VHH binders against o75319. Designs and how they scored, part 145

Target 1, 181 residues: o75319
Amino acid sequence: GNHIPERWKDYLPVGQRMPGTRFIAFKVPLQKSFEKKLAPEECFSPLDLFNKIREQNEELGLIIDLTYTQRYYKPEDLPETVPYLKIFTVGHQVPDDETIFKFKHAVNGFLKENKDNDKLIGVHCTHGLNRTGYLICRYLIDVEGVRPDDAIELFNRCRGHCLERQNYIEDLQNGPIRKNW
Below, E stands for the ipSAE of ESMFold2; O stands for the ipSAE of OpenDDE; V2 stands for 0.75 times the mean of E and O plus 0.25 times the DockQ between their complexes.

## First folded at step 9 (VHH)

Design F18 (framework vhh_etentamig_d1)
Fold by ESMFold2-Fast, scan of step 9:
Structure F18 (fold): chain B 181 residues (1-181), chain A 118 residues (1-118)
Amino acid sequence: as target 1 above (181 residues)
Amino acid sequence: EVQLLESGGGLVQPGGSLRLSCAASGFTFDDYAMSWVRQAPGKGPEWVSVISGSGDSTYYADSVKGRFTISRDNSKNTLYLQMNSLRAEDTAVYYCARYEDWGPFDYRGQGTLVTVSS
């Protein structure tokens, strides 16, 4: 008896690869126990995630799970060939510096180890929008030197939904650049 | 049915300490992050702290950082809040809550009153 996350059905399951980057954003996959509460066309399991990525002619090389829960799916529900990283983030709050640095370290490590392929870094929170969009944009701004408004626009376009949390948007536009030690 | 029962509140002097407990039942405790939420007299609810299901991650409101420690014992289905260096402004009813990753808390206990006064 797990319940479906509020508004989860309102969001596209998977966005498009963000051009010029290795990022792709999506909403949280739900394990098979949730499928009895969903119509067939609403299902988005870990398997469905990989099928949709493949349909875009893309391949995942890393999944970064930003949710603060373990109830939606287990790492064991993912293919053994794809590394899984849990970075606990609390909803509604701008991620702290430690969390931002952890995200940057994971991304940089992946890119260094995968320079000879084109595999993607899949990032999700519950809806694949606010925490996900914040950390991806923060990386692009702080590490890649992308202008804040350009990073946000790129994320919004590729995700198919606009960042909703005003505090996240404000931090991206006006906040300090966080150093990736 | 989900049940959350808080205990450990009471009257304490400024600078004192209290440890709150919350006994949880009716769900798989370690699948859920847990929170403490407080409500001061005449004010709305204020989130205090959250702990991940495994206990590996904790977050605190800025007003309590360095003074409060959240912890859990999954073998006993129990959540704790160690409150040190208590201040008059910490006076509130403290609620144990099951954390929802999106939206409001899905379950909240009956609360335990903490009064910080000389």
Scores: ipSAE 0.610, ipTM 0.799, lowest interface PAE 1.5, mean pLDDT 91

Design F19 (framework vhh_etentamig_d1)
Fold by ESMFold2-Fast, scan of step 9:
Structure F19 (fold): chain B 181 residues (1-181), chain A 118 residues (1-118)
Amino acid sequence: as target 1 above (181 residues)
Amino acid sequence: EVQLLESGGGLVQPGGSLRLSCAASGFTFDDYAMSWVRQAPGKGPEWVSVISGSGDSTYYADSVKGRFTISRDNSKNTLYLQMNSLRAEDTAVYYCARYEDWGGFDYRGQGTLVTVSS
């Protein structure tokens, strides 16, 4: 069946808003069918996600789902008022230029449409760490001109966990700027 | 019980084509991304391709891009790999694998041998 993703329990459900940005990162929410395999304090459903964001006095305006699966939750499990965007990314691999472009385009579009509010862009992969951290940091570096180490530090601090994949970190620090949006 | 049963391997000449199949059972097939992984004699496993549960997204290793096509038929719980322009270097046991989103595999089949030789 419905197996809990490896190491999913090791990560905090949701980070805090990254100051100076509209980003907030979290691990993948798990729909009700997974709850038989979780203690009550381990549950993190789509509803739990929105409750935790509200507890921080924040509001989601967009969810970008970077997972390569639809088994963890369905878009229908989210409030209809919050747009959902799926960008398929594979684990362990640095996202390709087309994926980076799609992410940047989605973020830029959201920011243009949401000038008059303070709603957040929620980004997640399975753990809300490697693919999520890579694409957020890539955006900050390439679009906002943030220094790579500063972007990584900001993400790590706000997520509450450090980026783990050396290939992702190396690409952020030493890789080319992607100018494809 | 999750079961993955590969078929379609065999001997083929360089430049030829071969189609592999994998029959899946014991889980909701369209909920999972599926992958092909190969292992050449005396070498470690090499990831070949992955396809999303809906079939709308595919990724390929650079070594096979443009030559191999991954596809699936969710109504038949079957995964396919169409292999064209085969090379001696493609000789390997090919495994069907259920993809875990963090980047690994939780189940693999028994494999089917593909030999590319004149």
Scores: ipSAE 0.662, ipTM 0.826, lowest interface PAE 1.4, mean pLDDT 92

Design F2 (framework vhh_etentamig_d1; at its last look DockQ between E and O 0.85; V2 from the best seeds 0.00; counts 0 for: pae E 2.3 > 2)
Fold by ESMFold2, look of step 10:
Structure F2 (fold): chain B 181 residues (1-181), chain A 118 residues (1-118)
Amino acid sequence: as target 1 above (181 residues)
Amino acid sequence: EVQLLESGGGLVQPGGSLRLSCAASGFTFDDYAMSWVRQAPGKGPEWVSLISGYGDSTYYADSVKGRFTISRDNSKNTLYLQMNSLRAEDTAVYYCARYEDWGSFDYRGQGTLVTVSS
C-alpha cells in the first residue's frame, strides 16, 4: 500500500515456536512495494518469513492471516504449497464468537490433517501481537485447557513482545470459557 | 491525495430509509477495508459498520445490526450504506472512513448529515 503500518518496525519479525503447541506468531510480511519505504535491515517480505522459519529448522503448514485488509501482500506472494486462510478479525474489540469459532475450526482441522507431520500454524495480524495473541491464547484456554495466565505468559515469551491491549488481556483472564463449537 | 466524498444524507421520518454513498479516489480502493462512522450531536464518534476490501466480510455495531447494510462497488470505487427502519437515535453526521487493519482510521470524508425526525 502507500505507507508502512504504524509501529510495525518496532516488533520482531518472527517469534519462536510455542513449546507444546503447533503455533508460531509473526508480524505481517510486506510485499515488495513497501521496500522503498524501508531500510534494508527493516525489510520483512513473505520470502524473508519463510527464510526465518527455515532458520529455526521449522516448516509452515498453514498461514492464518487475521488482517482486515488486502494491502500488505497477496497470497500469490507465498509458496503455492503452503495453505493460506484469511479470517477477517476486527481490531478494536475482543473478537466475536463467530471469529473465535472460525479460528478454532481452522486449527482443529489443521491438527487432524497434519497429525503425521510436525508442520506449524503461522498466525499473524498486522503486528503479530494483539489479535494474534488473543486468538492463540483463546484456543489454548478453551480447547487445550491451559490456564489463562500460563497461555499469556507462553505467548508473550515466544513472541518476544507482551500483549498490549488491556481489554483482550482482561477477557482472557476473567472472561467466560467459550464453548468449543 | 486520498479523497472520500460522502453523499445521500438528509431529513427522513422515523421508519424511513436512506442510502449513503462515498466516492473514493487517490488510492487502491480494493486493498482497504472501508467503514462508516457516525457522530451524533454532543457525543463521541461511533463505529457503525465495516466491509473488507473485496466485500466478503462485514461487521455491524449492535445498534444498527439488521437495519443497516454496508456494501461496495469496487468497479466504481464507491462505498454504500443502506439504512432502513431509521430511528431518531440514528441522527448524526455519517463519515466514510478508510480502515487501518488494526482498528484505526487514517482518512475520513467531510461527512453527510442524516436527520431522523417527525
Scores: ipSAE 0.499, ipTM 0.785, lowest interface PAE 2.3, mean pLDDT 91
Fold by ESMFold2-Fast, scan of step 9:
Structure F2 (fold): chain B 181 residues (1-181), chain A 118 residues (1-118)
Amino acid sequence: as target 1 above (181 residues)
Amino acid sequence: EVQLLESGGGLVQPGGSLRLSCAASGFTFDDYAMSWVRQAPGKGPEWVSLISGYGDSTYYADSVKGRFTISRDNSKNTLYLQMNSLRAEDTAVYYCARYEDWGSFDYRGQGTLVTVSS
């Protein structure tokens, strides 16, 4: 069976844009087939995602999907005009250096190609919290030179939920700085 | 109903090779990441390997990196584990498991026993 991810309903669908950055975090959108198991106010489809972004007077220019599954929605469920990038990450595990590099490369490429606009990079995992927060904070620390505690506080405030996994927090605070590129 | 059926286990000598198979049914196979998990006698379960739905990403436990290869054939709804350079410590019941994205498994097969012994 097609089932709602555990604790998915406990999280706000979309955070706020992280000030001073192009990042916005959200939980995974669920395609229409999931709506039979949801109350109307609980629905968060790909269409709902774009509506909520527009309600904030923002526009997505890239979606980075960090989930290790394709059962929640398909790239075809997204508007044709918004690029979609899949970066596979394993839940509960700190992303490896190769994964961190892929994320940094995608963000840097987007920023270079979008100097003339204010479009956002939307990042999500299942809950839009641990893997999502880790990679965004890792980027801010390693590339932008933000202090680890400041990056974490910014993400927590804008997402509306605090990073939950101690191993992710520990790596951000005390782990090695990966080379900027 | 989701069903996972493992096969290919057996007795093998140290340094030998073995290929495990898992036949899946009751769900859209390529929508789900799949995993191999093992449990050695008297020990808890140990995650071995993970493969994405289309097979374009794989992960391995440090204990098996360079020796084991996970693969899948979506046209046959079948998951594989190629095990090379087997060691006595690889002795375990090997389970095929369907991966939940946030870090757990929702379905597991009955298992297939692998014994590595001279």
Scores: ipSAE 0.617, ipTM 0.803, lowest interface PAE 1.6, mean pLDDT 92
Fold by OpenDDE, look of step 10:
Structure F2 (fold): chain B 181 residues (1-181), chain A 118 residues (1-118)
Amino acid sequence: as target 1 above (181 residues)
Amino acid sequence: EVQLLESGGGLVQPGGSLRLSCAASGFTFDDYAMSWVRQAPGKGPEWVSLISGYGDSTYYADSVKGRFTISRDNSKNTLYLQMNSLRAEDTAVYYCARYEDWGSFDYRGQGTLVTVSS
């Protein structure tokens, strides 16, 4: 059945735009079939995602889905005007170089194609925290030259939750720079 | 009720091959990524391989890359693990597990024993 992911309710649905970036992180929206297992105030659908983004006076230009499952929602649940990219990312372990590269490439491609607007890159995993935070921070560190602690602090503040996984934090703080090309 | 039943384990010589199967029931099989996890004597559990719901993505532990292949037949609700070039260190109980995306599983089978020995 469509059981609610563990701890999913513990996290804010949508973070804030990260100042100086085009990133916004959120937890995974759940398709309608999950609603019967949630209180109304707990529901967070793809439609709710876009409504919440609109409430922030923002617009999504790309959604990067880092989950390793496809049971949460379907791409067809999203507006056709917003590109959807799936990057299967295993949980709890530091993403491999290929995954990091795919993420960076997608972000760079988006930025290149969207210089004329201010649309956001929405990134999510299940909880929109650890995998999401790592890859966003990795991008900021490797591509934008941001100090690791500054990147982590910025993400944590904007997401409203702190990165939890020590291996992710340690890799961001002390790990090598990954190739950008 | 979710059920996962492994089969195909046994005794094999080093360098040999073995194919494990897992029959799944009690849930929509293709909605879930599936995994193989193994536990060797005296060691903790180790993720061996993952496969996405539709099979369009796979993951392998470094220890088994190039030797093991995970696959699935969603029409049969079955998960497979083809194990080639088996080594002594591959000896373990192998479990079929339903993957919960964030590095855990919520269900696993009873396991099937794989013994690699000369």
Scores: ipSAE 0.851, ipTM 0.917, lowest interface PAE 0.6, mean pLDDT 95
ESMFold2 (binder alone), look of step 10: mean pLDDT 84; pTM 0.847

Design F20 (framework vhh_etentamig_d1; at its last look DockQ between E and O 0.62; V2 from the best seeds 0.00; counts 0 for: pae E 2.7 > 2)
Fold by ESMFold2-Fast, scan of step 9:
Structure F20 (fold): chain B 181 residues (1-181), chain A 118 residues (1-118)
Amino acid sequence: as target 1 above (181 residues)
Amino acid sequence: EVQLLESGGGLVQPGGSLRLSCAASGFTFDDYAMSWVRQAPGKGPEWVSVISGSGDSTYYADSVKGRFTISRDNSKNTLYLQMNSLRAEDTAVYYCARYEDWGSFDHRGQGTLVTVSS
């Protein structure tokens, strides 16, 4: 399937690095086969992603793909030097504890192996918003001790769009701290 | 042109089993996650289960965990739901749906009725 994800065009392709962290959020890149359905200024391929990150004077060291599909692009479309991790997440519910564990483990492992550089962890779902924002904020709250409202505000500001799913926001603000890592 | 055709529903006694099938056509089946959604009499739709395009990942509603198994055969473009230890509360029309990654459904089948009753 080469149909454009619903509302994908409504979102900024790449946010800004979240200050004080190694995170940057973006919407899913779309491989070349999607470009016939897009105006030139709407295109956001894997290559476009790396160009936009470079334009911010940043460098990706890891991509975490939270989508529940492989139809948008293939890992082979990415530079061989950038690790790719797939964590299958579904958009209609809050990520489960096993998913949160996998995300935290990947982030902690990356940070441990990249102490001597300033490379970023790029995180995306389809829109780079709800699942992406949830897992980044969950990490900041549970691992780094950031206050929930501060984590959400930081994500919203840097992504350029506010978290939309009320159940995700509710879990971040009032849910238990997951110390399973 | 997307078509989803369901089968396997019927009347079964509590504790029984049924296997539902959904034949898909008109799209590259293994590119898409697939889901089962049910609607009980007098109630709204309830999501039951989803499976990734490769079959490597599955998720279940808490109400069916340990009793239902979602699977797919990409060589036959077919989705399955194995339902074991059926309860009266499982009585519903079961729909096959193509799952959009952000948590929506863009195509749904006609449904197949499952009645759990003595």
Scores: ipSAE 0.745, ipTM 0.866, lowest interface PAE 1.1, mean pLDDT 92
Fold by ESMFold2, look of step 10:
Structure F20 (fold): chain B 181 residues (1-181), chain A 118 residues (1-118)
Amino acid sequence: as target 1 above (181 residues)
Amino acid sequence: EVQLLESGGGLVQPGGSLRLSCAASGFTFDDYAMSWVRQAPGKGPEWVSVISGSGDSTYYADSVKGRFTISRDNSKNTLYLQMNSLRAEDTAVYYCARYEDWGSFDHRGQGTLVTVSS
């Protein structure tokens, strides 16, 4: 079905660029077939994503899709000039070390290939909050040495919504520092 | 109409094996991650395993990891669960469900009973 993900309407579509980083977070865009169930102001399609990024005077250089399903939109709904990477991330567990490694590897690869521009890494899960916030913060903590509370506060402010899942927050604040992979 | 039909349950001795199947229809099967969920008598549902639409990614509950294998054949619109080294605690009705990231199991089959005894 084309049913709207639960609580999806409750979240701002796109956050702001996180200062000092190359990240921007957003909720999952929904292909046009979902729009039958949405008021015009509630719509957030792949095209809408591109328009909102342009309105911020930014450019996406990579989209990392953390959803575990393929029903929301297809990569061909995105401009061919924007690389797309899917990292399957289960929505009810702290991401495992393999998932964290894949995310770090993708970010590090992007930064190497894009050292001569200012393009952003767009990251989303279903709501653009818990899995997205966890992996962005995990990167900032483990790779860039940011203090856990500072990473969380930066993400929350720029996303416009606070991380909600207790197990993710506890792992970021009190869990082990992962090896830099 | 979305339809999911589980089969392959039965009575088995501890240490035994079963293979569950789920025939899917009424939706684009490979667009959806699929799950197995189980419910023991008098208990709430317990997530068992999930597989991505393409089949490239799988996850398992800790209680079954290493013993159960989820798979799918998208050409046949069929989901599978190979269950090895079965234990009494695996006794439950097993449901095939479409996976949703927020935890809904509204689209699931009627289930197939697995009993592991004596």
Scores: ipSAE 0.410, ipTM 0.732, lowest interface PAE 2.7, mean pLDDT 90
Fold by OpenDDE, look of step 10:
Structure F20 (fold): chain B 181 residues (1-181), chain A 118 residues (1-118)
Amino acid sequence: as target 1 above (181 residues)
Amino acid sequence: EVQLLESGGGLVQPGGSLRLSCAASGFTFDDYAMSWVRQAPGKGPEWVSVISGSGDSTYYADSVKGRFTISRDNSKNTLYLQMNSLRAEDTAVYYCARYEDWGSFDHRGQGTLVTVSS
C-alpha cells in the first residue's frame, strides 16, 4: 500500500535480451497492493514480469534486485525456481567497488552454474535504467572487454531507454576498470 | 501527514562527537529507507548516509566513512546519526529525509545545525 515511484510509469516494463549476453533489464515490478493506484494497462506485477519474459520466448534464471527498498515486492512473490539476489544500491551515485564486485561475482557465478542452459539474468532497479544500465555495462566493459560506447549503446537499444545520468556515463567511458577478483 | 523532526545538533569542538535523532511519523517507518542529508554554508546539499528499511544495509559518503554511523529503531520510528571525530568541514545543517530508492527524497525535516569549531 505505497505510492508509485516517481516516473515509474514513463519506462517500458521490460527490455529486450541484450544480444551476445544473458542480460535483460526491466523496471521494478510492483506487488498487488500498488494496483489500486494504477490503471489496468499500467500494472506490472511480478507475475506480469514472467509473462512478458515468456512472450519473448525467454526464461529468467536469476533476478538481481538493485533497489534500496523492499516495499515494491517480496521475494515470495517470485517463483521458487528462480533465485533472487538483493544488492542494495543507492541511486544516482556511481556504485562503489564492493557493489560492482558483488554484481560481477553474482553474474559470473550464475554463468558458471548455468552453462547448460540459456536462462537470462534479469536486472532491475526502480526504473531499470541507470543503476541497472551502469552495472550491466560495467560488467561488459570490465569482464567481456566490450568498448564502453558499444556497451552503452547496446544497453540503451535493448532497454528502450537511454542512460540518463552523466556521472554513470562518464565513469563507463573514461573511468578505470574495476577489479574482477 | 509525513513528519520528520531532527534534534541533537549543536556546537562541538573538532574531534568531538554528536548524536542526531530524527522522529518520524505519518507513514510506515520500516517500509522506507531513511537518510541524512547535509548542507554546508555556501555549498549544495550532499548525501551523508542512507539506511534500508530493515537496517540491514547502510551507505556512507566517502567523507564520513569510518566516522559516522547511521542506525534506526523501527519500534520507536526514530533515525539516528552518530557522528564521531567531527571536523570543521562537517559543519552544516543536517536533514532527516525519507529516502526514495532511486536516489532522492520525498520528505525532509527542517534540519538541525551542527557547528564544528574550535
Scores: ipSAE 0.791, ipTM 0.892, lowest interface PAE 0.6, mean pLDDT 95
ESMFold2 (binder alone), look of step 10: mean pLDDT 83; pTM 0.840

Design F3 (framework vhh_etentamig_d1)
Fold by ESMFold2-Fast, scan of step 9:
Structure F3 (fold): chain B 181 residues (1-181), chain A 118 residues (1-118)
Amino acid sequence: as target 1 above (181 residues)
Amino acid sequence: EVQLLESGGGLVQPGGSLRLSCAASGFTFDDYAMSWVRQAPGKGPEWVSVISGSGDSTYYADSVKGRFTISRDNSKNTLYLQMNSLRAEDTAVYYCARFEDWGSFDYRGQGTLVTVSS
């Protein structure tokens, strides 16, 4: 079997839009085949994701999937109107410079093509926390000039959960700015 | 009923090559990323490499980058590790593992011993 990821139920499905940015973070949606293992209030399908975003009076314009698997849901499970981008990342290590560059390129491209609207960039890994928070904060620090502690605090507050991995936090606070974007 | 069975280990001289195989059963193989993990005598486990379900993405530990190649054949439910330019420090039991994308392993095989020695 296809099993529910460990600790997935411990996290809020969708955070709030990060003020002053186009980012919103969430945990991975799980396709219908997982629902027999979930209580109704625990379900978080791709459809549930879009319903929750709409309930916040927001609209997704891009989904960036940072997971290292395709078992949770298929791109075909998403509305045709929302672009989907896969950036493969592994959860035990700080994303490498190539991955950081890909993320920055995708975000910058979206922002250039969406100057005339207020659509959001949805970012997720499995829990929507460590890889997701790292890459969003790295973007804010390196591209937008946000102070590391301010970026981390903003992400934590809007996600509703604090970044957990100390190596990720340390890299954001003390690591070099990645300029290849 | 997940089963992972490694093979291909043995004694090889420094600078030599060896190919490991892992036969997987009991799950939809191409839905899961797969990894190689090794444990040298008297040391803790060290992650070696991971490959995505489709094979489109691979990552390697710095210690093996450029020398080892991970691959998979989804039609045969088999994972491979091609090991080139072997060094004495590559001596370890090599485990096939099913990779949880957030950085853990939920199943591993019994392992296959690789000894690099003259």
Scores: ipSAE 0.657, ipTM 0.826, lowest interface PAE 1.5, mean pLDDT 92

Design F4 (framework vhh_etentamig_d1)
Fold by ESMFold2-Fast, scan of step 9:
Structure F4 (fold): chain B 181 residues (1-181), chain A 118 residues (1-118)
Amino acid sequence: as target 1 above (181 residues)
Amino acid sequence: EVQLLESGGGLVQPGGSLRLSCAASGFTFDDYAMSWVRQAPGKGPEWVSVISGSGDSTYYADSVKGRFTISRDNSKNTLYLQMNSLRAEDTAVYYCARYDDWGSFDYRGQGTLVTVSS
């Protein structure tokens, strides 16, 4: 189905690169079949994503898709030169330790393989906010040693929207560091 | 039109097993994650389990981990819940639901009653 995700239109399509990191966050791109339900200015296809990244003078080297569906777009809709990784996460729930470890491993692997370039890791869930913000902030806190409030503020500012789910914020501020090594 | 029809509920003793089925129609079944949600008498709905469209990923509520198994047969447009080691607190109406990736459900069936009692 061509059902537009709830509240998807309420969010900015793409944030800005988070300074001092390789992360950029965005909402889920919607393949061409969704465009009949969208005004021209509301469209955000995989092609639109790459155009907006280029407009910021940035380049994607990896997309991490945190949605629990494959109906919004297919990996085949992406340029062949950009790796795609699916990490299934459910909405409303703080990601489990296995999911956090998988995310950290993918980020660490990308950074190790891309030392000689400045390509970005693009991360998205449905809205590019709660699951996306949680995992990016969790990485910064646990791996980079960033203070929780600083990580959250950096994400909120660069995404252009504040993390909304109190359980995610609470876990980031007061939860344990996840030591999956 | 989207239709979800649950079956397989019944009365079972503590420690017993039941297998629930949900027949789906009116949409491309393998494009959607599917979920089981239950509602015990006098309580609000509780999410039980979800399975991705391909079946490659499953998640369970902590209360059912290790006892329940969600599965699907996309060739038959059918969702299953295998329930083992049933407890009195598993007594509920079980609903098949289509998962819309935001943490909510856009369609639910009529439900099937599971009663766990001696």
Scores: ipSAE 0.609, ipTM 0.802, lowest interface PAE 1.6, mean pLDDT 92

Design F5 (framework vhh_etentamig_d1)
Fold by ESMFold2-Fast, scan of step 9:
Structure F5 (fold): chain B 181 residues (1-181), chain A 118 residues (1-118)
Amino acid sequence: as target 1 above (181 residues)
Amino acid sequence: EVQLLESGGGLVQPGGSLRLSCAASGFTFDDYAMSWVRQAPGKGPEWVSVISGSGDSTYYADSVKGRFTISRDNSKNTLYLQMNSLRAEDTAVYYCARYEDWGDFDYRGQGTLVTVSS
């Protein structure tokens, strides 16, 4: 389990809060055991994640981990005060309706319980890009009525990297609205 | 020294069943999701199924849902694929692969041939 994911170093660690939403996207933090393979400036641990978000004058209230592995870090590596939710999603494939429903339910629950604060929902996969961007944009389109092109543009700007997977982009632009009542 | 060795392929009649095995060595098996990938004669590779390191999550290609079951025994470093209700179009070389979280494979075995024919 000590192998750094391909292209992980190519992506910015943390994006900016998406204005008008409670979302912030980032790449997967890597626990201490991975630091032996990283230069100091390349390190991005769970602690580094929280430091970078604090530097933006933001605060995390929930982390949603979309990776299909538990080898990068453990929930125990996170502050006890921040809830952690694992939603196993496979790469390359558009997330299935069950996965989309779980994501929407978690976001809606967080927002209802956190209406009196401004805490953020942190979302990540391996690179914080394709699965992450898809599910955030899917939520904005289906639940908040945002136009698909606007949701994608907002995510791309705030993440600092554009969604790469054409099948994800096509589903967001032309796919059906998932009415998970 | 990562090694993946498939076995269990063979000739089976339509409607029949086969169980494939993959013996893994050279890495901490339960740290990695594992996958089955197949390649039919003259066609490109098709992903079949994936299982999380703990075995708690599984996903299947639409072509095999309800017929195939992926499983693993972490105490034996072994991955399995139970194939039921086999069809002629399931004829392929089946490869065991170590799954990278974001949807690629870093290691693949030599494969085992499954032929479904009357």
Scores: ipSAE 0.638, ipTM 0.811, lowest interface PAE 1.4, mean pLDDT 92

Design F6 (framework vhh_etentamig_d1)
Fold by ESMFold2-Fast, scan of step 9:
Structure F6 (fold): chain B 181 residues (1-181), chain A 118 residues (1-118)
Amino acid sequence: as target 1 above (181 residues)
Amino acid sequence: EVQLLESGGGLVQPGGSLRLSCAASGFTFDDYAMSWVRQAPGKGPEWVSVISGSGDSTYYADSVKGRFTISRDNSKNTLYLQMNSLRAEDTAVYYCARYEDWGEFDYRGQGTLVTVSS
């Protein structure tokens, strides 16, 4: 349906590219059917997403959708030129190891296939904050060797909003490194 | 307009099984993930399980993994919870809930009581 997610309007549509990485985070785009419930300045469709990224002189090469629904937009609403990957994640819970490994494998695969360009990996959940920030930071910590506090600070600054869920922050700061091959 | 109606609760012996149903109406059922939430006497609500709109993804609380199975029939707008190997601590009112992706629920039913006792 056309029900706007709670607090969705409270968040910036798109963050900035995270320097030193290929990541950019954003809130979920809402397909045209949602626009009847939004003022023009509140609209953020899939097309609006691509326009905002181009305004930053960036280009998307992959979208990773972490939402647990398909009601907000369909893959068919995206340009055919941009691959779409769905990784179902539930809110409030720290993603399980299988989910973390799927995310890491998708990122590593994209980076291997895109060595000759500077295209970005776009990551979103509903608000583009907690699940999104957790998985991006987990990747930076486990794969890139970034210190947890530095990863969190980088994400918060570039997203324009701070990670809110304490259990996610605790796991990033004090949890084990998830080793994957 | 949105209605969720649970059924199938009752008294069962430890080790027994029950199947709960939830009849949904007033919305496009397959657009939404659905969840089961329970509340034991004198305790707060505990999330039990969630299923994606298509049924392709499921998640379970650690307390019920391997014993409970969530499923749905989108042609009948019905959500199910198959509960096996029931324990006294599973005693609770079980609620069907519409899942708001990011971990909240916007609608829940009136609940169905499950009592596990000898």
Scores: ipSAE 0.689, ipTM 0.840, lowest interface PAE 1.3, mean pLDDT 92

